# Designs tried in a protein design chat: VHH binders against Type II methyltransferase M.MthZI (mthZIM). Part 31

Target 1, 355 residues: Type II methyltransferase M.MthZI (mthZIM), of Methanothermobacter thermautotrophicus (Methanobacterium thermoformicicum) (p29568)
Amino acid sequence: MKTTHRIYFKNSADMNELKDKSINLVVTSPPYPMVEIWDRLFSELNPKIEETLIDEEDGLRSYNLMHEELEKVWHEVDRVTAPGGVVIINIGDATRKIGKKFQLYPNHVRTIDFFFDRGYQVLPFIIWRKQSNKPTKFMGSGMLPPNAYVTHEHEYILIFRKEGPRQFKTEEERKLRRESAYFWEERNQWFSDVWTDLTGVSQRLNHKNLRKRAAAYPFELAYRLINMYSIMGDWVLDPFLGTGTTMIAAACAGRNSIGYELDHNFKDLIESRINETLKLSNEIVMRRINDHIEFIREKNGKYYSENYKFKVTTRQEQDIRLYYPRTYKKIKNNEFEFFYQEVNPKKERQSKLNI
Short names: E, the ipSAE of ESMFold2; O, the ipSAE of OpenDDE; V2, 0.75 times the mean of E and O plus 0.25 times the DockQ between their complexes.

## First folded at step 22 (VHH; framework vhh_7n9e_1)

Design aa3 (from z2 with D32H; at its last look DockQ between E and O 0.01; V2 from the best seeds 0.00; counts 0 for: pae O 13.5 > 2, grease 28.1 > 24.2, placed apart)
Fold by ESMFold2, look of step 22:
Structure aa3 (fold): chain B 355 residues (1-355), chain A 119 residues (1-119)
Amino acid sequence: as target 1 above (355 residues)
Amino acid sequence: DVQLVESGGGLVQAGGSLRLSCAASGFTFSTHWMYWGRQAPGKGREWVSGISGSGEYTAYASSVKGRFTISRDNAKNTLYLQMNNLKPEDTALYYCARGEFYGRYFDYWGQGTQVTVSS
């Protein structure tokens, strides 16, 4: 098994390398409009933005101009997304004082409006609560009503679907879909509409495997989303690739990927992160099976995994098959092929019994 | 409560050296990639270097490769940046950060330490 991964170092407002309707899943987090650290980036894209922020102190105009820059990318995302494809955007709102006026700038609303106006189905999405070492608090009048303000501590993982539920018409696709299923308890864990800094999961699952999650966050978040909304062999796009998290997660999930990144300096960082992840990849992927084995010992499963012969809870879990990337090759400028091996749960179960 | 505190900045002549430190607390330091970034006045924030939790994997921006060395001491929860052959264009506020460049997003970063390189 092989997957292909490509990086284009350019502005993703132009994704002419990609054919119409060629992408199955988008997972991305853009620069956040009106969050101060991103002002320089947006002003480099459109110098009028700096004028509206500094000279005019016009927060609404600044907000609109910043979103216009992002919407150039969203137009390209729409063009390349296949029917039945899913677009996932991690974005936070901004609280900010411009001049003497404080308000929240609702980035998630503007983003929802863009896709909703273009006929996408808005799917139930996730509130992700993160803690930061730099809390941005606007107290207003403090203890005196009515001019005090709540503290903003969450982000959104917005989920959009193009043109209705995806269809799987070939036997090859249906087989890959069955093999790409997730465990019943993973579904309960992953498909929650509130995720905390550690997890957005059911609190019934204990955290005994926290040591085995080393260096996985936020890799784990991207990895979950990719497993939730794609099948093996799908094409995953991140138009704001950054440090390569989406690409690395797609590789570990057996999906192909394309990333756009403006800053060529990230090339060496992405490769360094790939190498670390490949060293740990079997353990990362096997964690899903090890967690399942622990879970199913406490429950009476009625079905068996066809591929691994442990018990599973539902009929839909019987064909689950997992692969990990073992190595990769650079094929040409900024293109990688990853080569896979199927996991071996029997070997892992023996190691666990020796403890 | 994640805390990142940088130190070791100062004034240095071109061609000189400095060693920056970043004291980390409030999280399991040894399991996270750590980064150095910098920001000159009127310029955007620039990524400088990164190091894996174990220290085995490193990466550098092209402008500093061969001159700067990132390292960490997981027993002391401390990140370091050894800067050699400093140039005036290295003048900036240097900060350490934890997290991923997911969408160019740091989730935790320090207040920074000033490095000024005279000609």
Scores: ipSAE 0.355, ipTM 0.764, lowest interface PAE 4.0, mean pLDDT 85
Fold by OpenDDE, look of step 22:
Structure aa3 (fold): chain B 355 residues (1-355), chain A 119 residues (1-119)
Amino acid sequence: as target 1 above (355 residues)
Amino acid sequence: DVQLVESGGGLVQAGGSLRLSCAASGFTFSTHWMYWGRQAPGKGREWVSGISGSGEYTAYASSVKGRFTISRDNAKNTLYLQMNNLKPEDTALYYCARGEFYGRYFDYWGQGTQVTVSS
């Protein structure tokens, strides 16, 4: 088993490298409109945005203009997404004072409207609450009503489906789907509408020349979503690849991926992270297996995995196969292949005991 | 050299129709998203509509949705904008733009064609 990963350092408003309806899953986090760290980026895309931002009374115009830029990318996302494909967008609302006016700019609403108006099925989304050790900052009038503001501590994971549920017509596809199943206990955790267990790793990009992504989602977020809404061998797209998290997660999950990044300065970082993917993948797969083993010790599983020689909770788990990348090869300047090995829980446990 | 030349603008009464054209040259037309934008006096430039390289996918600003139709003829390297039920607020300089990747969504614009809608 192998997967292919491609990186394009260009604006994802034009994905001419991708065919129509060629992507099975989109997982991405765009720059958030009206978040100050992205003002420059948006202004570069449309100088009018900068003009409106300096106008103390025109925050709404700025907001609209920024979303118009994102919507150019969403059009391509729509074009390249296959029937039955899923589009997942992690996005946060922005709270900002422009001039003397403080308000929330509802990025999740604008994004939902875009896809909903185009016929996508809006699926239940996930609220991602980042546990911040930050002291509760009281905003506004403090303890005096009515001018205090609610602390904003969550982001949205928006989920859209194109043209109904995906169909698996061939036995090969069905087999692959069965092999791509997740454990019952994972299902219960992942398919919660609120995630509180993921910490936003502020990837402090120590690189002086790299844009600070304030809203980078962690590996675990991408990894969960990919396993939830795709099967092995699928193509995952990230129009805003950034540091490459989605690609790495896809690789770890046995999925292909394509990423777009506007800033070519991320190239070295992405490649560096790709080099670390092998180690990460093994750890993740082993963690999943170990967690399951522990879980099933406490719970009496009704079914049995012949492949891994442990009990499982449901029949649908019996065919689970977990792979991890063993090696990788750079094929082109922007293309990587990963080669996979199936996990062997017995062998892996022995190896850890010998260390 | 990349060239975009708009035509078809003019004076029209409210409720009327116009069809704009954009002749493109100097690049592979069929591989690019193409866009219409407009700029009204005293206002910033805004996008109006976009169309994919193949023409299969189209997008519209909310203000023109249902009234304007973007299309393209790749054999003729021409972009079109059919504007129906025009309103005074549609008065603007209309320009076509090529979607490209040099840190911009658009890398080339035409000179524009003036559309004036009288009340």
Scores: ipSAE 0.000, ipTM 0.203, lowest interface PAE 13.5, mean pLDDT 87
ESMFold2 (binder alone), look of step 22: mean pLDDT 87; pTM 0.877

Design aa4 (from z2 with D32H S62K F101R; at its last look DockQ between E and O 0.02; V2 from the best seeds 0.00; counts 0 for: pae E 18.6 > 2, placed apart)
Fold by ESMFold2, look of step 22:
Structure aa4 (fold): chain B 355 residues (1-355), chain A 119 residues (1-119)
Amino acid sequence: as target 1 above (355 residues)
Amino acid sequence: DVQLVESGGGLVQAGGSLRLSCAASGFTFSTHWMYWGRQAPGKGREWVSGISGSGEYTAYAKSVKGRFTISRDNAKNTLYLQMNNLKPEDTALYYCARGERYGRYFDYWGQGTQVTVSS
């Protein structure tokens, strides 16, 4: 088994390297309109934004112009997404004071409107409630009513599907689908409309300029979504790649990937993260099996894994296969080919006992 | 009532140019995405180009990018399509359309203006 991973260092408002209808899953987090760290990026894309934000102090117009810049990318996402494909956008609303006016700028509403108006099915989506260890939050007038404000602690994981449920027409596709199943207890954990078990820790970067430009989500967020909404061998796109989290998660899940990143200075960081992940790849993937074995110990499962011979809860879990990336090669600048090995749960259990 | 009226079509030689206009009325023009589409005989409708309400964002179908330019004049409630280096496969009925916040990709379109490109 192998997968291909390609990075384009350019503005994803133009994705002419990608053919129409070539992408099965999009998982991304764009720059968030009206979040201050992104003001410079948006103003460089459209200088009118700086005028409306600073000179005119017109928050609504700034918000609309920033979203128009993102919508250039969403048009390209729509073009490249295959029928039955899924588009997942992690986005937070912004709370911000412009001039004397404080308000929430509802980024998720504008994003939903874009895809809904284009005929996408809006699927049940996820509220990601980050648990912060920082005790102070913006509260307006604090303890004095009525001008205090609710603390904003969540982001949205919006989920859109193009043109109805995906069809699996060939036996090869259906086989890959069956092998890409997830465990019953993973389904219970992952398919919840509120996630509270993932933290939004800041990324530690080698360069402060890179830190300001990365809109980060944790590896586990991307890994869950990729396993939930794609099958092995699918093409996963992140038009706002940043530090490479989606690509690395796709590699660990046996999916191909394409990423777009405006700032080429992320290249070395992404390659470093590839190497780091490769060293841990077996453990990352084996965690799922180890967790399952612990779970199923106390449950009288009726079915067995055909490939690994441990118990499973449902018939749909019988054909699960898990692979980890063992090696990779660079095909050329910014293109990687990963080579996989199937997990061996018996070997791992024997090594753990070490008698 | 929403009304969209296209003009500027005609017969042209391959390699030639045309400029299409769409006069809009019955809604706040400047707040809506506007689009050009086309329909060749016996074919379904094809998206050609789109432009944001402010006019600052444009998008193009792959088949026309680099040859066609969409623009708008919000003071005159008019949408334009400059079509250069026309090819016989560009022959179609061209129509303008308004984007809608909910529902389908387009919710109103005009009667269209015929563009015929001779080989």
Scores: ipSAE 0.000, ipTM 0.195, lowest interface PAE 18.6, mean pLDDT 83
Fold by OpenDDE, look of step 22:
Structure aa4 (fold): chain B 355 residues (1-355), chain A 119 residues (1-119)
Amino acid sequence: as target 1 above (355 residues)
Amino acid sequence: DVQLVESGGGLVQAGGSLRLSCAASGFTFSTHWMYWGRQAPGKGREWVSGISGSGEYTAYAKSVKGRFTISRDNAKNTLYLQMNNLKPEDTALYYCARGERYGRYFDYWGQGTQVTVSS
């Protein structure tokens, strides 16, 4: 088994490299409108944004203009997403004072409206609550009513489906789907509407020259979503690749991926992380297996995996196959292939007993 | 190769006017946002003005609004900046910059033209 990964260093408002309806899953996190760290980026896209922010102090106008820029990318996302495909967008709302007015700018609402108006099925989304060690900064009037503000500590994982549930028509596809199943206990955890267990790893990109993308979602977030809403061999797209997290997660999950990144300075970082993917992938798969083994010891599984020689909770888990990349090859300057091996729980347990 | 060549800078008295030009080549001019920026001595680069590919949309920094006018001639692949009522604080090296067609960044800059406004 192999997967292919491609990186394009260009604006994802033009995905001319991708065919219509060629993507099975989109997982991405754009720059958040009205978040101050992205003001410059948006202003570079449209100078009117800076004018509205600074000169006119018109937050609503700024908000709309910023979303218009994102919507150019969403149009391409729509074009390239296959029927039955899923679009997942991690996005946070912005709380900001523009001029004398403090308000929340509801980025999740504007994004939902975009896809909903275009006929997508809006699926239940996930609230991602980041445990911020930040002292609860009381905003507003402090302890005096009525002008205090609620602390905003969550982001949204928005989920959209194109043209109904995906159909699997061939036996090969059905087999892949069965093999791509997740464990019952994973489902129970992942398909919660609130995630509180993922810490936003501030990828402090210490590199002076790389835009502090404060908004990078953690590997685990992308990895979960990819397993939840795709099967092995699918194509995953990230229009805002950044440091390459979605691509790495796709590779670890046995999916193909395509990423767009505007800033070519991320090339070295992404490639560096690709190198680290091999070690990470093995650890992740082993963790999943071990967690399941621990889980099933406590609970009497009704079914049996012949492949892994342990009990499982449901029939749908019986055909689970977990692969991890063992090697990779750079094919082109912007193209990588990963080669996979299936996990062998027996061999790995023996190796740990001998350490 | 993408080229941006600025011209029209010079010495002018306060209250005077200058017109800057930027000749663009090596790309489809009409599909790109174009920008003017400037850098004063000891200061960082700041954007001054921007114009959409079609010329329909323009924007200005607060400091130059009402005094400067950005325009373009797509047939001539030329960007313009009319600067009126110049002030000593406008003294800077003025750059022409290309916005990436769909991009978040300025991808090309000219060498700049010096504008000096004397009191």
Scores: ipSAE 0.000, ipTM 0.288, lowest interface PAE 11.9, mean pLDDT 87
ESMFold2 (binder alone), look of step 22: mean pLDDT 87; pTM 0.881

Design aa5 (from z2 with D32H F101I; at its last look DockQ between E and O 0.60; V2 from the best seeds 0.00; counts 0 for: pae E 3.8 > 2, grease 27.4 > 24.2)
Fold by ESMFold2, look of step 22:
Parts: sequence; C-alpha cells; structure tokens
Structure aa5 (fold): chain B 355 residues (1-355), chain A 119 residues (1-119)
Amino acid sequence: as target 1 above (355 residues)
Amino acid sequence: DVQLVESGGGLVQAGGSLRLSCAASGFTFSTHWMYWGRQAPGKGREWVSGISGSGEYTAYASSVKGRFTISRDNAKNTLYLQMNNLKPEDTALYYCARGEIYGRYFDYWGQGTQVTVSS
C-alpha cells in the first residue's frame, strides 16, 4: 500500500490543479475573521479590510469582507468535492470591540449559511472546548446587570456533506470500507457533539499512561476526523495547510492528501514534521490497537478479529486493518509517496517490553 | 492559563547578534512543537523557525537559515532563538508561538519582543 501527498504553495482561492469532484474529505481550519491576529493577513488579501477596521470602525463590513475572502476558497472546495464527500471546517467565532461597539461575530453561522445555501446537508457538528492563551475576556459592566457578557470558550467543528450519503458499489470498495472501520469504543468517544480535550466527552481510558501518550501529539484532532469521515485510499484536502498537520494525519491514517499553503517558508517545517512523524508512526497507529486490547480485556466481546486475534464488540469491527507509514520517497518538488506496513500487535507488545 | 513571554530584543548593528528567550507556562512545554515568528512594519506575520518537543527536529525559513538557531531547555520551560549576522531586513517584532493543532494557525502566541537592526 502507498499514498500520495502533494503541497501547492499558492493561494487556495484558485485550486486549478484539482479536477472537479476529485476530493472525498476536506479537513481544514481557516484564518478566523475578526480575530485580531488575522487582521494583517486579511488586510493583505484585501486592503479595504484595514480601512473598514481602522478608519471606518465598521465591524459588520469588516466581517463581511473577511468572509468574502474565505468564500473564494469555499467555492473551490465546493467544486472539487465529490458527491457524498464531507467538508469539515474548524472555526471559532470572534468577540471583539470595534470602536465603541462590542459584539460576537458569528463566523460559524456565515460558514454554515454558505454551504447550506449550496445544497449541502449540515450534519451534527461538534462543539470543541480548547485551552488557549487567556482568551479575550469582555466582562462589560462586570457584576452589574444588564451590560455584562459571557466568556467565549469554544470553537466549532462544522460538518457538511455534499449530495447525500456516499455509495460504495463494488465488493472491493465495500471491503476497503470494512477495513477502515473504527472500534465501538472509539465510535462512542469520537461521535459526540461535545469535545472537551481532543478525546470528546470522555477524557478517560482504562490506563492513565495511554491517555498521556494520546495527548502528546498535535495531530489528534485531524487524525480522528480523517478516520471518522473517510476510508483508506481517499483523498483529503486542506486548503489552509500551514504546518502540515492534516497531511501527516492523513498519512498516518492511510489516506492520500493535498494541501495548499500561501507561505513557501513552511516547506522546510512540513518536511521536518514528516520526518518526525515517520519515526513515530508505528507507535502512533498502534495506540489504537493497544487501547482496544485494554478495553476488550474488561468486556466480553461478541465477535472476533481474525486479523489481530482479539475480540471485538460488533460485527462491523471484524475486518479492521491498521497500517503505518514506514518509509517515503520524494517523487518531485513538494510531492511525497508513503509506503506502509500493517501493524503487528504481538510483535509490537513484545518490542515494548524488551526495551 | 497558557502564557508565553518573550524577551531579549533590542537595537543591534548589522552583523551583530541577539538571543531571544520565551518563557512558557500553563502547559506541558516538552510535548509541543514551539515556533518563532516575526512581523516587520507594514507586512504580514512571517514564520521564522520551529522545533519539536524533544528538540530533535528543527526547521527554518530560507531567509534565516545558517544565521539563526532555535533551541529549547525543557527543564526551564524556555524557548530560544540565537540570531547571528543580523541584517536590517531582520527588523521586526518577534513572537513565540505554541503548536497544538494542524494548520499555520498556531494556538497560542506571545506578545512579542522588538528587534531593530541598524545599518
């Protein structure tokens, strides 16, 4: 098995390298409109934005102009997404005072409206609480009503589906889908509409040490979403690639990927992160197996995985296969091929004990 | 309560050196990629350098390779940027940032420390 990963260093408002309906899953987090750290980026894209923020102090117009810039990318996302494809956008709202006016700028609403108006099904999405630098805290009048404000502490992981449920028509496709399944306990943790610490509602596993290892890698959000909404061999797109997290998560999940990044200076960083991930890839992927073994030890699994010689909870888990990227080749500038090996739970457990 | 505090900026003549520090608190420092970025007057924020949690892997923007060295001391929760052979083009506000999630949108940023390089 192999996967292909391509990086285009250009503005993703134009993704002409990609054919219509060629992408199975989009996982991305854009710059957030009206969040101050992004003001310069948006103003460089459209100088009117700086004028509306500073000279006019017109929050509504600034918000609309910033979203117009993102919508150029969303139009390309719509064009390249295949029928049954899923678009996942991690975005936060902004609380901000412009001039004398304070309000929340509801980025998630504008983003939902864009895709909903274009016929996408809005799927149940996730509210994600995350720690940040002390978030901007607007107290208003403090302890005196009615001009005090709540503190904004969450982000959204919005989930959209194009043209109804994806169909799998051949036996080969259905087999690959079954091999790409996730464990029952992973489903219970991942498919919750509130995530509180990169593990969903529940932050606890049977072993504290395994939870600490799960939290040590920055790609966990992307890795889960990719496993939740794609199958092995699918094409995953991130039009705001940045440091490369979606790409390395796709590689660890056995998916192909494409990323767009405006800043060519990220090239060296992305390659460095690929090398780190490749060194740790078996451990990263084996964590899912180890977690399952601990889970099922305490429960009577009704079904059995011949692939790994352990019990599973449901019939749908019987054919799960996990692969990790062992090596890669640089095919051409900014393109990588990864080559895989299937995990071996018996060998890997012995290797851990013997070191 | 995540906090990143930069220090060590200042005025220096072209060809000179400075060492920036970033004191980190409120999270497990050693498990996160850490980054330096900069913003010159009138320009957008530019990524400069990054280092893995262990310190084993580093990366640099092409404009600073060979002149800047990123490092970290996980016992002191401190990130460093050694800047040598400074050029006027390096004049900027330098930010320390924490990486936690995918994308170029780092989760946490410091307030920055000013570096000014005179001809």
Scores: ipSAE 0.370, ipTM 0.776, lowest interface PAE 3.8, mean pLDDT 85
Fold by OpenDDE, look of step 22:
Structure aa5 (fold): chain B 355 residues (1-355), chain A 119 residues (1-119)
Amino acid sequence: as target 1 above (355 residues)
Amino acid sequence: DVQLVESGGGLVQAGGSLRLSCAASGFTFSTHWMYWGRQAPGKGREWVSGISGSGEYTAYASSVKGRFTISRDNAKNTLYLQMNNLKPEDTALYYCARGEIYGRYFDYWGQGTQVTVSS
């Protein structure tokens, strides 16, 4: 098994490299409008934005102009997304004072409206709350009403579906879908409408050793979403690839990916991250397996996986196959192939004992 | 609270060297990719260099590759940037940044340290 990954260093407002309806899943996080760190980026896209930020008494015009730039990308996202495809956008609202006016700029609302108006099914989204050990910073008038502000500590994972549920018409597709199943306990965790366990700190890799080696699992958010809303062999698109997280997650999940990034300087970073993740890719899958084994020890599974020789909770879990990328090669300057191995829990455990 | 405090900036002549430091606190330093970015006058923030949590992997922007070296001391929760053969175009406010869990770039930035390279 292999997957293909392509990176285009250009503005994703033009995805002419991609055919219509060719993408199965979009997972992305754009620059957030009205977040100050992105002001320059947006201003480079449209110089009027800079003017409005300086001259306007309020940020509404700036907000609208920034979203107009994003919407150019969303149009392409719409074009390239296949029927039954899913578009997932992680986006945060911005709280900002422009001039004398402090307000929240509701990026999630504007984004929802865009896809909803175009006929997408808006699915239940996820609130991602970052556990901040930060003492509650009081903003505004402090202890005196009415001018204090609620602390904003969450982002949105917006989920849109194009033209109804995806259909699997061939036995091969159905088999692949079955193999791409997730565990019952994973479903219960992942399909929660609030995520609080992704703190940006290395996921609870129960294994002490994994914590030390794993760069902050920003990977987990994308990895979950990819497993939730795609099957192996699917094409995942990230129009705002950045440091390559979505691509890496797709690779780890046995999916193909295409990423767009405006800044070509991210090339080395992405490659470095690929190398790091590859070393840990088996651990990711092993963690899933081990977590399941632990879960099943406590709960009587009704069904049995012949492949992995453990019990599972549902019949739909019986055909689960977990692969991890073992190696990759650079085919072109912007194209990678990953080669996979199926996890063997017995072999993997033995190898760890010998180290 | 996540805190990043940069130091080591200053005025240097072209061809000179500087070493920047970033002291990190409020999070598990060794589990995060850490980055240096910079913002020149009239320009947007640009990525300069990144280093993995373990320090095993490093990356550089094309503009600084071969001249800059990123490193870290996880025991001291400190990020470093050795800048050699500095050029006037390297003049910028240099920021230390923590890698995002999910997103385009970075989730936390320091206040920055000014680097000025004179011709």
Scores: ipSAE 0.026, ipTM 0.584, lowest interface PAE 3.3, mean pLDDT 87
ESMFold2 (binder alone), look of step 22: mean pLDDT 86; pTM 0.871

Design aa6 (from z2 with T31D D32H; at its last look DockQ between E and O 0.01; V2 from the best seeds 0.00; counts 0 for: pae O 14.9 > 2, grease 29.9 > 24.2, SAP .766 > .668, placed apart)
Fold by OpenDDE, look of step 22:
Structure aa6 (fold): chain B 355 residues (1-355), chain A 119 residues (1-119)
Amino acid sequence: as target 1 above (355 residues)
Amino acid sequence: DVQLVESGGGLVQAGGSLRLSCAASGFTFSDHWMYWGRQAPGKGREWVSGISGSGEYTAYASSVKGRFTISRDNAKNTLYLQMNNLKPEDTALYYCARGEFYGRYFDYWGQGTQVTVSS
């Protein structure tokens, strides 16, 4: 088994490299409109945005203009997404004071409206609450009503489906789907409408030439979503690749990926992370297996996995196959292939015990 | 030099139809997404429709969906917008724009053609 990963350093408003309806899953996090760190980026895309930001009275105009830029990318996302494909967007609302006016700019609402108006099925989304160790700073009037503000500590994982549920017509596809199943206990955790267990890794890119902040969600977030809404061999797209998290997660999950990044300075960082993917992938798969083994010790599984020689909770888990990349090759300047091995829990446990 | 020249605008009664054209030159037309945008008086510019380089995919703003049809002739380097069932709210200056590979989403746009829909 192998997967292919391609990186394009260009504006994702034009994904000419991709055919219509060629992508099975989109997982991405765009720059958030009205978040100050992205003001420059948006202004570069449209200088009018800068003008409106200077105008202390029209945050709404700025907000709309920024979303218009994102919507150009969403059009391409729509084009390249296959029937039954899923589009997942991690996005946060912005709280900002412009001039004398403090308000929340509801990025999740604007994004939902975009896809909903275009016929997508809006699926239940996930609220991602980032546990910030930051003391809750009271905003506004403090202890005096009515001018205090609610602390905003969550982001949204928006989920859209194109043209109904995906159909698996061939036995091969059905087999892959069965093999791509997740454990019952994982399902219970992942398909919660609120995630509180993922910490936002502020990837402070210490590199002088890189954007101070990449719209980076944690690896675990991307990894979960990919396993939830795709099967092995699928194509995953990230129009805002940044540091490459979605690609790495796809590789770890046995999925293909395509990423777009506007800033070519991320190339070295992404490639560096690709090198680390082998180690990471092994750890992740082993963790999943170990967690399951621990879980099933406590719970009487009704069914049995012949592949891994442990009990499982449901029949749908019996055919689970977990792979990890063992090696990779750079095929082209912007193209990588990963080669996979199936996990052997007995062998892997023995190797760890010997360390 | 990249050039985009719009034509076909005019005055039309509500319920009427217009066909806009955009002549493109100075670049490989088929390699780019092309878009129509519009700007009404006192309003910001809004996108109307987009079409992929091959013409296989089209996109529309919700406000024009079902009424407008975007098309292109790559042999003629021309973008089209068929506007049917026009409404007064469609009154605007209509722009042709090129999608960009690098940097900006839209790097070039035309001078626009005026569309006025009377009640």
Scores: ipSAE 0.000, ipTM 0.201, lowest interface PAE 14.9, mean pLDDT 87
Fold by ESMFold2, look of step 22:
Structure aa6 (fold): chain B 355 residues (1-355), chain A 119 residues (1-119)
Amino acid sequence: as target 1 above (355 residues)
Amino acid sequence: DVQLVESGGGLVQAGGSLRLSCAASGFTFSDHWMYWGRQAPGKGREWVSGISGSGEYTAYASSVKGRFTISRDNAKNTLYLQMNNLKPEDTALYYCARGEFYGRYFDYWGQGTQVTVSS
């Protein structure tokens, strides 16, 4: 088994390297319109935005112009997404005072409208409440009604599906789908419309592993979404790749990936993170099995894994098969081919018991 | 309460060296990739360097590779940037950061320490 991973260092408003209808899943987080840290990026894309923010102090016009820049990318996302494909966008709204006018700028509404207007089914989405010790607060009148304001601290994980449920017509595809299933307890945890903390149920096999959990914080979000909405061998796209998390998560999930990143300086960082992930990949992937074994220990599971012989809760879990990337080769600049090995739960359990 | 406090900035002649420090608290420091970024006057923030939680993996922007060295001391919860052969173009507010992908490249960063390189 192998997967292919490509990085394009350019503006993803033009993704001409990708054929129409070639992508099964998009997982991404764009720059957030009207969030101050992104003002420079948007102004470089469209200098009129700086004028509307600074000279005109026109929040609504700035918001619309920023979304027009993102919508260039969303048009390309729509073009490349296959029928039955899923588009997942992590985005937060912005609360901001422009001039003397304060308001929330509802980035999630504008994003939903874009895909809804193009015939996507809007699926139940996830509210991600990320704890922050120092959120920016707009107090308004403070303790005096009615001009005080709610503090906004959550983000959205929006989920869109193109042209109805994906069909799996060949036996090869159906087999890959069955092998890509997730455990019943994972479904119960992952398919919830509120995520409050990505440091959830932990591996209880070794305190060393507990100390490594926070390093996977952004990884866990992408890894869950990729396992929830794709099967092995699928193509995952991130038009705002950043530090490479979506690509690394796709590799650990046995999916192919493509990423776009404007800042070429991230090349060395992404490669360094790939190397770290390869060193940890067996443990990362085996975490799902280890958590399952702990979960099922006290349960009356009626079925067995065909591949690994531990108990499972449902018939749909019987064919689960997991692989981890063992090595990779650079095919050319910014293109990587990963080579996989199937997990070995017997060997892994024996190693843990011997320590 | 995540806190990142930078120090070690100052005025230095071109060709000189500085060592920046970043004291971290409020999270398990060794579990996170840590980064240095900078912001020159009138410009956007620029990523400079990153280091894995263990310290085993590092990365650098092309403009600083070979001149800057990132390191960390996990026992002291401290991140470092050794800057050698400084150039006027390195003049900027330098900040340390902890990153996440979704919504921003960095989720926490400090107030920064000013580095000014004169010709």
Scores: ipSAE 0.420, ipTM 0.803, lowest interface PAE 3.6, mean pLDDT 85
ESMFold2 (binder alone), look of step 22: mean pLDDT 87; pTM 0.877

